# Designs tried in a protein design chat: VHH binders against Reelin domain-containing protein 1 (REELD1). Part 13

Target 1, 156 residues: Reelin domain-containing protein 1 (REELD1), of Homo sapiens (Human) (a0a1b0gv85r24to179)
Amino acid sequence: FSHGASTVACDDMQPKHIQAQPQHQDSHHITIHTHRTSYAPGDKIPVTVRSSRDFMGFLLQARRVSDHQIAGTFVLIPPHSKLMTCFQEADAVTHSDKSLKRNLSFVWKAPAQPVGDIKFLLSVVQSYFVYWARIESSVVSQQTHSSAHSDDRMEP
Short names: E, the ipSAE of ESMFold2; O, the ipSAE of OpenDDE; V2, 0.75 times the mean of E and O plus 0.25 times the DockQ between their complexes.

## First folded at step 7 (VHH)

Design p3 (from m03 with T52Y S56D D98T; framework vhh_nb_b201; at its last look DockQ between E and O 0.49; V2 from the best seeds 0.00; counts 0 for: pae E 8.9 > 2, grease 27 > 24.2, SAP .715 > .668)
Fold by OpenDDE, look of step 7:
Structure p3 (fold): chain B 156 residues (1-156), chain A 119 residues (1-119)
Amino acid sequence: as target 1 above (156 residues)
Amino acid sequence: QVQLQESGGGLVQAGGSLRLSCAASGFTFSDYAMGWYRQAPGKEREFVATIYSGGDTYYADSVKGRFTISRDNAKNTVYLQMNSLKPEDTAVYYCAATYPIWGSEYDYWGQGTQVTVSS
């Protein structure tokens, strides 16, 4: 389908139709910005993809650092994108058309329950000849609930 | 019917130059990434160069600095300028068209053109 990634790509984040070898990770021209270094359960985190070159296909996920499982959902996606379901509804984003893309902005919503530290993974497809798989963002750390026990010491 | 027709191959001495052309028809050329592969005798087909619809280019390390891929959308043609040719560049060169979708889509391939570099 010309309208986004197949669920078959959910695990390895590789385009199945591409016969070429993936490009070296150090050769990519893409940066993922999370705008936050930490998050609490239920938080909405803006995620920005910046590229110095145009691309047409992509798959974006958030994964737990601990076990690499997909986590959270996307609540805002840019034009020419669509939500997809890998394990749960809207837990991934892919392209919806063949338009040239360069800078994309998303909003990711953390799970309601603590899932630990998160990384965003992005695969980009420019052609059957050139793609990058699993470009990683910086870690977004789960905030430890400091139980601020406000000792409301009622002074008698 | 989709067609890719390569031309420009031939025999050339080491250090020489060739320019390959690939004429495309049967699809919206401007929407596709175009590329070149090559296959030497007894070897697997290998990537040479690609040019995207947006004009971005990528090259195999073995040809970087020597080969240049370009396209003319008005002519539905992709080119491969090959300079400083080496005997190891001897191969059948194939033109390919791809649509960078995530899923099952078919690649289009030409029949290939022979390039022979004689030392």
Scores: ipSAE 0.026, ipTM 0.273, lowest interface PAE 7.3, mean pLDDT 86
Fold by ESMFold2, look of step 7:
Structure p3 (fold): chain B 156 residues (1-156), chain A 119 residues (1-119)
Amino acid sequence: as target 1 above (156 residues)
Amino acid sequence: QVQLQESGGGLVQAGGSLRLSCAASGFTFSDYAMGWYRQAPGKEREFVATIYSGGDTYYADSVKGRFTISRDNAKNTVYLQMNSLKPEDTAVYYCAATYPIWGSEYDYWGQGTQVTVSS
């Protein structure tokens, strides 16, 4: 026996079946909406995954832009999903069953320690034959007490 | 006992058409994604098409626009309509049923049906 998340799946976020083909990134049907362009340490960020088509499996992580390391924890997850430990408890979310999934809502909590800009990475398995790996969200910029203006409305 | 039985293979001239069928039994067909793979001698098995339980379809680039996958949940059958066939389409075609969770193997496979496209 032995139960737990595969360390290899945590790092590369790839399905482990040799017959499945990764699909071109332009052909996926997924939108990852972070609901904010910036965050402060310790913030909770709603993350919504929308799909125009059903899928069965997924793996979701937040990663630092600087070095691609996993950061933060998920504190709310949808039905038919489960928390997963890759590096730190609850730092990834995966499916818990084969139920059809389409619209998933999560809440990610930033570490209290500054970790810099982050992005979300999502791998989706639509069938044993078809998957997309490492679909990225837009970057969510870390703000600090000294840098509260981090939105797109900066003026010269 | 779960079974997937392909039929409809054979010899066809380039530019011709064939329709493959795969009859399924022993599982709740309407809950599974159904797909087709193919394997030419000495080559690895290659994805062709999949159809999800909700009807969504996906195709390998090499067959897109020429092949159409469909399913009939009342007959527990998946089909592959193959048009504009090329000699490169020559292979054994396998039906598969899957309910993939990350790291799981394919649930069920058929025995395969030979398709030969002559030039």
Scores: ipSAE 0.012, ipTM 0.245, lowest interface PAE 8.9, mean pLDDT 80
ESMFold2 (binder alone), look of step 7: mean pLDDT 86; pTM 0.874

## First folded at step 9 (VHH)

Design q1 (from n2 with Y32S I56S; framework vhh_7ocj_1; at its last look DockQ between E and O 0.21; V2 from the best seeds 0.00; counts 0 for: pae O 8.0 > 2, grease 24.7 > 24.2, placed apart)
Fold by OpenDDE, look of step 9:
Structure q1 (fold): chain B 156 residues (1-156), chain A 122 residues (1-122)
Amino acid sequence: as target 1 above (156 residues)
Amino acid sequence: QVQLVESGGGLVQAGGSLRLSCAASGFTFSDSAMGWYRQAPGKQRELVAAIYSGGSTRYGDFVKGRFTISRGNAKNTVYLQMNSLSVEDTAVYYCAALEYVIWGDTYEYDYWGQGTQVTVSS
């Protein structure tokens, strides 16, 4: 839907109107950048999506590397986007309209309890027939809650 | 303004062939997915074929290798080569440029041509 993803997409992160296979992963023009390589429970992590081409729809989640369960919540989202509830409130972000998008910035908040290493998954829809599902970021390693973080550099 | 203009429709005998063309304008053709749909009287519109920006294709179940969709980016044209036509293929064929974003179970469409009549006689 132009107003955002349905909860039906929460698990597989695929548009349900398309029965064909998604575009090849190597053909995407998307980069997910995490401004940190590690995190402690409760930390806020900036996440940026960069694209060399315009797209209209997206679904963004953070998932545990160990079991692929959705984790954390989003506390800052860009324009033309909205928070989504997959398993818990605000644990996903999707588009709010079909305006052209290219670069997006988010802030993800880690769960208060240790959940292990996480990665961000992004599905992008360029058109009705053109989409990429579950584009992955680099892994963000979980640190113990009491550990000092050296990787606190947020790029302005 | 987006325009989709179909051509190539007409009357053909069963077993015959027909090539449809759709000239597109008003949008970035090379980055768009294009599709052919058809609607027979009293039936719902259905997907015949779609071609992705990368060149991958999808066909309706009824096509069974008889039809081929292709695109000419230089001419902003999408084609549908239809072979081994049967009476059941009689319909109005529509060209579509579908940029609508859907994360659900429903079909929504953006741009449509006026359609071209294809009639297959026995």
Scores: ipSAE 0.019, ipTM 0.257, lowest interface PAE 8.0, mean pLDDT 85
Fold by ESMFold2, look of step 9:
Structure q1 (fold): chain B 156 residues (1-156), chain A 122 residues (1-122)
Amino acid sequence: as target 1 above (156 residues)
Amino acid sequence: QVQLVESGGGLVQAGGSLRLSCAASGFTFSDSAMGWYRQAPGKQRELVAAIYSGGSTRYGDFVKGRFTISRGNAKNTVYLQMNSLSVEDTAVYYCAALEYVIWGDTYEYDYWGQGTQVTVSS
């Protein structure tokens, strides 16, 4: 009976003690769909992870594009997953058991303070030490008119 | 009942060889990680070698190419071939199994054998 990823993985999002390299990014079967291309501070954003193949383990975070730091919190997570605290409560999600997973749905909540553009990052363990690290979603841009201006998004 | 039974230990002269075996039952061997650990008197238990279901291996730094781990999935058995033995290799050798490997953040094994003594005489 395995637990989820440990907090040691919060920064690099990689399994430890494995003498194997992650798989090449082109070989993964994963899509991270954010349903929106932009957000305002405090928004809730549905996020889905879809795979054409089964996997057992994962670690999901949202990160600021500007400095790569974790941002926001997860407020809804699927079965066979658990919330994890890397830097603030519920800012990451990992697997809770070995059940085979394929399609996972989450809701992420943006911080109330402006943090700029974000991406989602996902590491996945398929089986037998076959894993991909730090698969990226598309950028979700921070909107104007409900927050202070951002350097990344307020240029003319 | 999970069972790990080591064999092949004994007394051997320095420079000699031994082959350890660990017969496993009570779990899905082909999907497991298997390992050998050793413990000398007054020392902590230390990794000798590990082998995963896909065949990849890991060795303790002190092994220096002298030992080889292998597995026979048809026989549910893991092996340790030990060559060029020295007095420093004297220890109890334990077989260990990890039934499920999802995220290898630590080297914690679910099951352990009773151990087999290896004694190397000068």
Scores: ipSAE 0.051, ipTM 0.381, lowest interface PAE 4.8, mean pLDDT 82
ESMFold2 (binder alone), look of step 9: mean pLDDT 80; pTM 0.806

Design q2 (from n2 with Y32S Y100R; framework vhh_7ocj_1; at its last look DockQ between E and O 0.41; V2 from the best seeds 0.00; counts 0 for: pae O 8.0 > 2)
Fold by OpenDDE, look of step 9:
Structure q2 (fold): chain B 156 residues (1-156), chain A 122 residues (1-122)
Amino acid sequence: as target 1 above (156 residues)
Amino acid sequence: QVQLVESGGGLVQAGGSLRLSCAASGFTFSDSAMGWYRQAPGKQRELVAAIYSGGITRYGDFVKGRFTISRGNAKNTVYLQMNSLSVEDTAVYYCAALERVIWGDTYEYDYWGQGTQVTVSS
């Protein structure tokens, strides 16, 4: 859909209009930056997507490292994007139109309950046959209740 | 301004062939998906053929190898070669264009031509 990903893409994060295989993961020009390396339940984590090329569509999720289940919700999204409901309301973000996109900023909110380490997954559609599925961020580690070490290093 | 101009329609006898053309302008043709649809009187519009960027094609179930959609390199044109035509193929044929990528299994075309009449006589 030109107005965003369909819920049928929630699991595999693939465009369903394309029969071809996605581009090789090593060929993407996208970086997912998490402004934190660890989080506590309920924390809000800024997430930035940077691309050296324009793209038209995307789907962003956070998933648990342990079982790959979608976790958390997005509380801030950039223009030309919309919240999506995969398993729960606002647990994913997708494009809202066909405008060209390059750099995007999000804020993800961790679940109130411990869910373990998470990573962000991003699928990007550059053109009809040029897409990358499930580009991964670095792992964001869940802080144990006893470890107060919030690595709040927001890189400017 | 985006324009889709169909041509090549007309009257043909059953078993005959016809080649439709759609000249597209006003958008990035190379990255678009182009399609042919048809609508017979009293029937819903249906997909005949589509061609996507990269050359992948899709056909309606009724086509059964009789029709071929292709892109021309010159003048941003899409063609529909129709062979072994039957009376049931009588319809107004429409050219459609999707300028940009979609995410999903639906086809939401952005632009439509005015249509060209194809009539197949027995």
Scores: ipSAE 0.019, ipTM 0.273, lowest interface PAE 8.0, mean pLDDT 85
Fold by ESMFold2, look of step 9:
Structure q2 (fold): chain B 156 residues (1-156), chain A 122 residues (1-122)
Amino acid sequence: as target 1 above (156 residues)
Amino acid sequence: QVQLVESGGGLVQAGGSLRLSCAASGFTFSDSAMGWYRQAPGKQRELVAAIYSGGITRYGDFVKGRFTISRGNAKNTVYLQMNSLSVEDTAVYYCAALERVIWGDTYEYDYWGQGTQVTVSS
């Protein structure tokens, strides 16, 4: 029995059983809330997926804005979901069953090394021929600090 | 346990009609994709018709509008209405079900019935 996405979907995040094109991005009913606008390496970031309509399947990843490569790991996931390995263990989350889902809470952990700005990508399957692929969150910026040395310059 | 039980097969003269039924149990029928396949002696099994939980249908090219697949979710039953039958439609017809693929890597059916014989005389 197939439960959730397979590693074949790691790059394109597309359901393989659907013969139709994904729905138009402006028609999805999903909010991805990151609860923070910035992060430092090693931070744990709460992520909430809310939908105004029931859905059955999903695939969630965090990706670097610069090159779209997957980054970080999920350390807490909701019921009816499971961890998935695309490149490193626990770097994606998918559904574990067909239960109807509406509000899902996750905790993502940033890599210990700097990876730059990230965003979350979510694909959602509402029914056999109705899905959205690669819905994006807002960007979560890797913390930077403007140099204060120009303002701190001691001039007579 | 999963069961798919076909009925409605038999002998019919060319130009005639038959209606096949497949009663399903042991899985969530309303979420499933259901299909009919056929196999004549010495030939490969081929798709006749499929119907998905959203009501979308597919037919084998040889059907040419002669057959209609439908489903009764309240009775967990899939039907195949076969009209304008010819001797080339003679085969064993199998019911098949695909239950739990909402993101799967393949469209292979999970369960198969035992088949019902359809014989079209000239």
Scores: ipSAE 0.015, ipTM 0.305, lowest interface PAE 7.0, mean pLDDT 81
ESMFold2 (binder alone), look of step 9: mean pLDDT 79; pTM 0.800

Design q3 (from q1 with V5Q Q44E L47F G60A F62S G72D S86K V87P; framework vhh_nb_b201; at its last look DockQ between E and O 0.22; V2 from the best seeds 0.00; counts 0 for: pae O 5.8 > 2, grease 25.9 > 24.2, placed apart)
Fold by OpenDDE, look of step 9:
Structure q3 (fold): chain B 156 residues (1-156), chain A 122 residues (1-122)
Amino acid sequence: as target 1 above (156 residues)
Amino acid sequence: QVQLQESGGGLVQAGGSLRLSCAASGFTFSDSAMGWYRQAPGKEREFVAAIYSGGSTRYADSVKGRFTISRDNAKNTVYLQMNSLKPEDTAVYYCAALEYVIWGDTYEYDYWGQGTQVTVSS
């Protein structure tokens, strides 16, 4: 069964079955919400994907802003999804079935060691012909040892 | 239960034409990609053609310009029109179905037919 992303997609985050060009980034109907703007090593960060349209497939990663390397692991994933191993176990999430998806919630765990600022990248496949690659979240800044800013405030 | 049933195979002379059909059941045909593969004696199974749900097609280089894949969603059937047939086209032709998008560099189909023999004589 061809369920979920293959490791060949880990780098470019593109569906390999689609020969068409990806949709323009400005045309996507997806928003990635990070419930925190900063993090400390080892922190768990909730990540929410919201879409105004249904989609079938996705690949989600966290990457370092400095060098675009995949970082961290996912510790909570929504239904109809599965953990993926790109470079480290559970460092990515993909779909597990063909069910229609719209809103998804994840929890990402930061590496134990400082890795710098992070952003989440999401590729979404709506159909064989319609997909968006590497939709970006806002940057989640790494906290410096001195700034214990408890940004634990869940924005309502 | 998913079923794929090929038909239309047979013996044909070089330069001739043949049309294969694959009747599908047991899944949402209109949302699936359909493909044709072939396996000659002593050779590995090889990709021939594919058609996606939206109608886009892909062909092996060896059959480009000669073969045409099409689908009729109302009949849950995929076709392979084979023109200008060559002895090298002799093989068992298999119908395949993919129900969902893949993230990979290879096509992995979920279902396979039993195959139909195509023999092209010189």
Scores: ipSAE 0.036, ipTM 0.281, lowest interface PAE 5.8, mean pLDDT 86
Fold by ESMFold2, look of step 9:
Structure q3 (fold): chain B 156 residues (1-156), chain A 122 residues (1-122)
Amino acid sequence: as target 1 above (156 residues)
Amino acid sequence: QVQLQESGGGLVQAGGSLRLSCAASGFTFSDSAMGWYRQAPGKEREFVAAIYSGGSTRYADSVKGRFTISRDNAKNTVYLQMNSLKPEDTAVYYCAALEYVIWGDTYEYDYWGQGTQVTVSS
């Protein structure tokens, strides 16, 4: 109903609207700006969703580029939204009511353990018949801390 | 109690017209999506037309240009005007209702009527 997506949508992020057709990705009016191109484990990443048109519903997740699994948690969310649990508490955000939305600000927190590169996925419902699913952000790369090292022992 | 009652079915010659009505009660009609489905003998129930609370409509390809769905929120009634009827349109026609949703979890309507028979001869 009006109170957000349910866990049914956790994998495919698709609203199930009778007789609606998903819109072509080239026709959406939405940008997802991550404000950073890289992150370290445990970092907090501001995420802004901007739209040139009003919309009512949404579902936002962060996913690992490697296997597309949900990662991290949201620690700040805008009004008229609510946290959602797909795998771990607060790993997704959805709308909480029918209020018209346009510019939404979030903060995502990376896991303390390394998970690799991530991207954000967003599905948006503008109206019952008009939605876009799985709009992607640019990739946010995990910072590497790799270094070369030498073996300091010698074998006879 | 939610009730959907169809009327206006009957026997008509090919090329003719019928107008179906569905009177609704027991829910907020003006906030609902209304639809028409049909089921011919030996076939699955199929989508015909839908109209949403804002007035947007959808039609099955097989009826586009011949059928028109409309609603009258003051009378809590949805209509299906069927023109240029063909024998292939013979079916029981069902009215369906879904309360307005922003994010749906299922492709199913909440409420269904009892159906009205439409038979197109010749």
Scores: ipSAE 0.237, ipTM 0.634, lowest interface PAE 2.3, mean pLDDT 85
ESMFold2 (binder alone), look of step 9: mean pLDDT 83; pTM 0.838

Design q4 (from q1 with V101I D105E; framework vhh_7ocj_1; at its last look DockQ between E and O 0.23; V2 from the best seeds 0.00; counts 0 for: pae E 9.6 > 2)
Fold by ESMFold2, look of step 9:
Structure q4 (fold): chain B 156 residues (1-156), chain A 122 residues (1-122)
Amino acid sequence: as target 1 above (156 residues)
Amino acid sequence: QVQLVESGGGLVQAGGSLRLSCAASGFTFSDSAMGWYRQAPGKQRELVAAIYSGGSTRYGDFVKGRFTISRGNAKNTVYLQMNSLSVEDTAVYYCAALEYIIWGETYEYDYWGQGTQVTVSS
């Protein structure tokens, strides 16, 4: 739709396009920059999606590396996008209209409870026949250390 | 109400050409995906050609460069130029439309025309 993905796409993040298959992952023009390699529970993480080419549609989620379940919420989103509820309020973001998009900025808020390492997944529709599904960011690791260190400290 | 009206079908000799037209009304044509499909007796309906609102196209494998889909957004019309026709191209040809496709939710088209018969004689 012009006004966004629906909950039909929450699990597989895949648009249903007649006579089209997703493009190969190595051909996308997208960077998902998480701005951090780690986070603590409750943190707000800036996320930017940058593209060298215009696109019209998208669906963005954060997911736990361990079990691929959606986690956390989006608290700031760019123009021409809207919040979406897949399983918990505001846990996904999609386009709100057909305007051409290039660079989108978001803020994701980690759950207050520990959920482990996360990554962002993004599906992008450049045009009806040209789309990528489930483009991944790098992993953002959950912090497990204290601010104090000693020689007898142990880490996993 | 939505209407898709095909025209340009008929009887043609093998090797000949036909141009099909589909006049559309009752929806936002410029934002739609448009397609031509065909169905021969006893066969499943199959894609001939499709064109997205931005102009990108897809063709069925059997087309092999012989057919061209185009759209005239000012006239709310989609066209199919069919060249080098053979007996295997004999079928009813249908126009189809799907509104507002940035992110599809199902594989179904919203609207279908009544079809126009194309018969190719050897």
Scores: ipSAE 0.467, ipTM 0.756, lowest interface PAE 1.1, mean pLDDT 87
Fold by OpenDDE, look of step 9:
Structure q4 (fold): chain B 156 residues (1-156), chain A 122 residues (1-122)
Amino acid sequence: as target 1 above (156 residues)
Amino acid sequence: QVQLVESGGGLVQAGGSLRLSCAASGFTFSDSAMGWYRQAPGKQRELVAAIYSGGSTRYGDFVKGRFTISRGNAKNTVYLQMNSLSVEDTAVYYCAALEYIIWGETYEYDYWGQGTQVTVSS
């Protein structure tokens, strides 16, 4: 159905073709997993989206907890996805086709400068009339310059 | 292969009614929007009606409540009931399968039928 999100969705992360209200957030079957609970500027963080149901479209962003501004860039995206430019190049990811998706893996790169705590936001479109907007991940805390080295333990 | 086969066209008198059918195959019909277009001689093709997967509909401005689009998912068929036809409705009517660009209000009809002639006489 879709060739990806439009930039008009960058702010509110809502499908513009749907006039109806989004589905209740408590009804979603999606989990955003961050492989880290904290990050330092410039760090690369793996982000995984898991769903118990197939979906057709999505928009993924990282936003600052303090002011909800889009932050960072994506450096690795899964198949059937494409990078999007909201505030800066590659600061968002969306679908590239209408193929059914379920589990997706991304790598997000933190800004070189401290931007504070972040959350990942995901909007998902299951069908033309069924979507969830701005599903949130857990907070990924910004590390202070002194503590940056410890949490890179990739779980085997 | 996607196929759209129109039927139900023909000659009808002004004020009469006609029901067009479009049998669809080769794609997931239930998830697709379907539409009817028409093209009169010397005119551009124009949207008559569209029906989306959720059942919502859209009509051309000239329809003015005279036409009704519907879909039968069980038969993978889209219908166009046309009432109160006028000579101005004479055209080739085309069935189309619509794809969406979600996160926006852009629509694209990617697949077309061969068309069926509708002629309304005075």
Scores: ipSAE 0.036, ipTM 0.267, lowest interface PAE 4.5, mean pLDDT 85
ESMFold2 (binder alone), look of step 9: mean pLDDT 80; pTM 0.811
ESMFold2, look of step 11: ipSAE 0.006; ipTM 0.261
ESMFold2 (binder alone), look of step 11: mean pLDDT 80; pTM 0.809
OpenDDE, look of step 11: ipSAE 0.012; ipTM 0.260

Design q5 (from q1 with Y100T V101F; framework vhh_7ocj_1; at its last look DockQ between E and O 0.16; V2 from the best seeds 0.00; counts 0 for: pae E 7.9 > 2, placed apart)
Fold by OpenDDE, look of step 9:
Structure q5 (fold): chain B 156 residues (1-156), chain A 122 residues (1-122)
Amino acid sequence: as target 1 above (156 residues)
Amino acid sequence: QVQLVESGGGLVQAGGSLRLSCAASGFTFSDSAMGWYRQAPGKQRELVAAIYSGGSTRYGDFVKGRFTISRGNAKNTVYLQMNSLSVEDTAVYYCAALETFIWGDTYEYDYWGQGTQVTVSS
């Protein structure tokens, strides 16, 4: 199996073939970059994963900070990846093959309804026994209807 | 081309032992999980044993400590030592290779050998 995560991983975001504990969170060399610090319902947010090491597999989700529920959908995914359905169609992304990956770019679409602050969670499998579960991004805050703060600063 | 070649099968009396070997070629053996499956006439193919790249093992429920799977990376060979064999163990035994499966608890092997017949007589 190299064709992506199973739905059994949707909740805990852990590889199921590995009986060992995940690697310490401080030992990973992965960064999740969100190009926005805030969002409005329906917004599309670019998300970038950068790694100093190659990895074979991954599972990416957006979750609400308030209750850790999966939220939103992915509308753009990089090569060697595929959309996954955890709770709703395309609400997660996983690898489609075992090719070596390092840098990945995604576009996440926020739900049409307010869901509160969100963060991205990433699990990465470097090898059969080396993985990191639930690497977190910075929080992306939900904009309140009154604050027109266009944080559209696309970093060049 | 990926090849899995089984050997060591044959006829054995109940209570006897048999050691199966599977020589693998055409892929990165050290990174692959290897497994033994068996299929008896009129039955579904079932997992006998699996060994992962890190050395962890899994056995079918019927094995009950009778069988041991091992791997020799230097020879790209996986072994199945079968002890205390019974008539119920009669089947065609297949070697299988699995590439890294990282997000599931179900295994679908990518490559299969042709199988070797194991017959246990009473």
Scores: ipSAE 0.029, ipTM 0.242, lowest interface PAE 6.7, mean pLDDT 85
Fold by ESMFold2, look of step 9:
Structure q5 (fold): chain B 156 residues (1-156), chain A 122 residues (1-122)
Amino acid sequence: as target 1 above (156 residues)
Amino acid sequence: QVQLVESGGGLVQAGGSLRLSCAASGFTFSDSAMGWYRQAPGKQRELVAAIYSGGSTRYGDFVKGRFTISRGNAKNTVYLQMNSLSVEDTAVYYCAALETFIWGDTYEYDYWGQGTQVTVSS
C-alpha cells in the first residue's frame, strides 16, 4: 500500500503514518537545485534533488510564493517515482516504491499563464521515524521584460 | 503472525548498563526499520533509537551518545546497549517494527512489542 504519498498530504505535505515530529529544517541533508534563477511562462525547468543520505519516500511540488498554491506540472520524472494529481494532473511527484533514492532529476513546466515567483517544496521520508517536511528551494523569479530603468520607459 | 519480544530489562544502579534485545518474527526483518521507544509514567512515548534496513541509525536527543542500537539480520534481532544510565532513563522500553518507505496507510508494518521495564535506582 506504500506506493506513494496519499492525496490527503497535498496541502500540508506531511506523511500520515509517522508517529514522530518532523526533523528540524537545519538538519536535512538535501539540496534542491533549480538550475535557473528565473523562468518565463511555459518554460521547462530542470530540478535536481541531491541527498548525502539515502531516503525512500518523497513528495515534490512547485508552489507560488504569493499564496503557496501548487502551480505547473512535471513533465519528466526519474525512475521509482510517479506523477500525482493534487489539484491538476501531474502537479506533484511522489515515490512509486521503497527503493533507496539519492539523486533525482525532474523537469517542471511552468503554466502558460503568469503565476509569479515560485519555489519547490520537498518532503522526504528517510524512515518511519525520520522525515523532513516542506524543504524549500531558492525562489525562481518569474521573468520580467523590463529593461534597465524600466520606470523611465512608458508606452502610449 | 508478527511477534516482537523484548528482553534484558530490569533494575540497575545509576551509572550502570543494560542491553535490551528484541526478537522479531512474522515479517521480512531485513527490509524493515526497527526501533526502540520508551514511555515514562505520565509522558508520551518517545523515540530512543532507530536502525534502518541499510544500517543507518538515529537517536533521540536525550541519548547523548550513551546508547547504541544495532541489528543482527541473521538472528532477526535488534539490540539496544544502554550505558551510563540515570534515574531519568526509568521507563518501559518498546521494540517497534515500522514501514519506513511509504507515505500512505500501510499499517500492517506498524507493530509494537509488549515492552520491558527498565528501572534505574538511586
Scores: ipSAE 0.015, ipTM 0.232, lowest interface PAE 7.9, mean pLDDT 80
ESMFold2 (binder alone), look of step 9: mean pLDDT 80; pTM 0.813

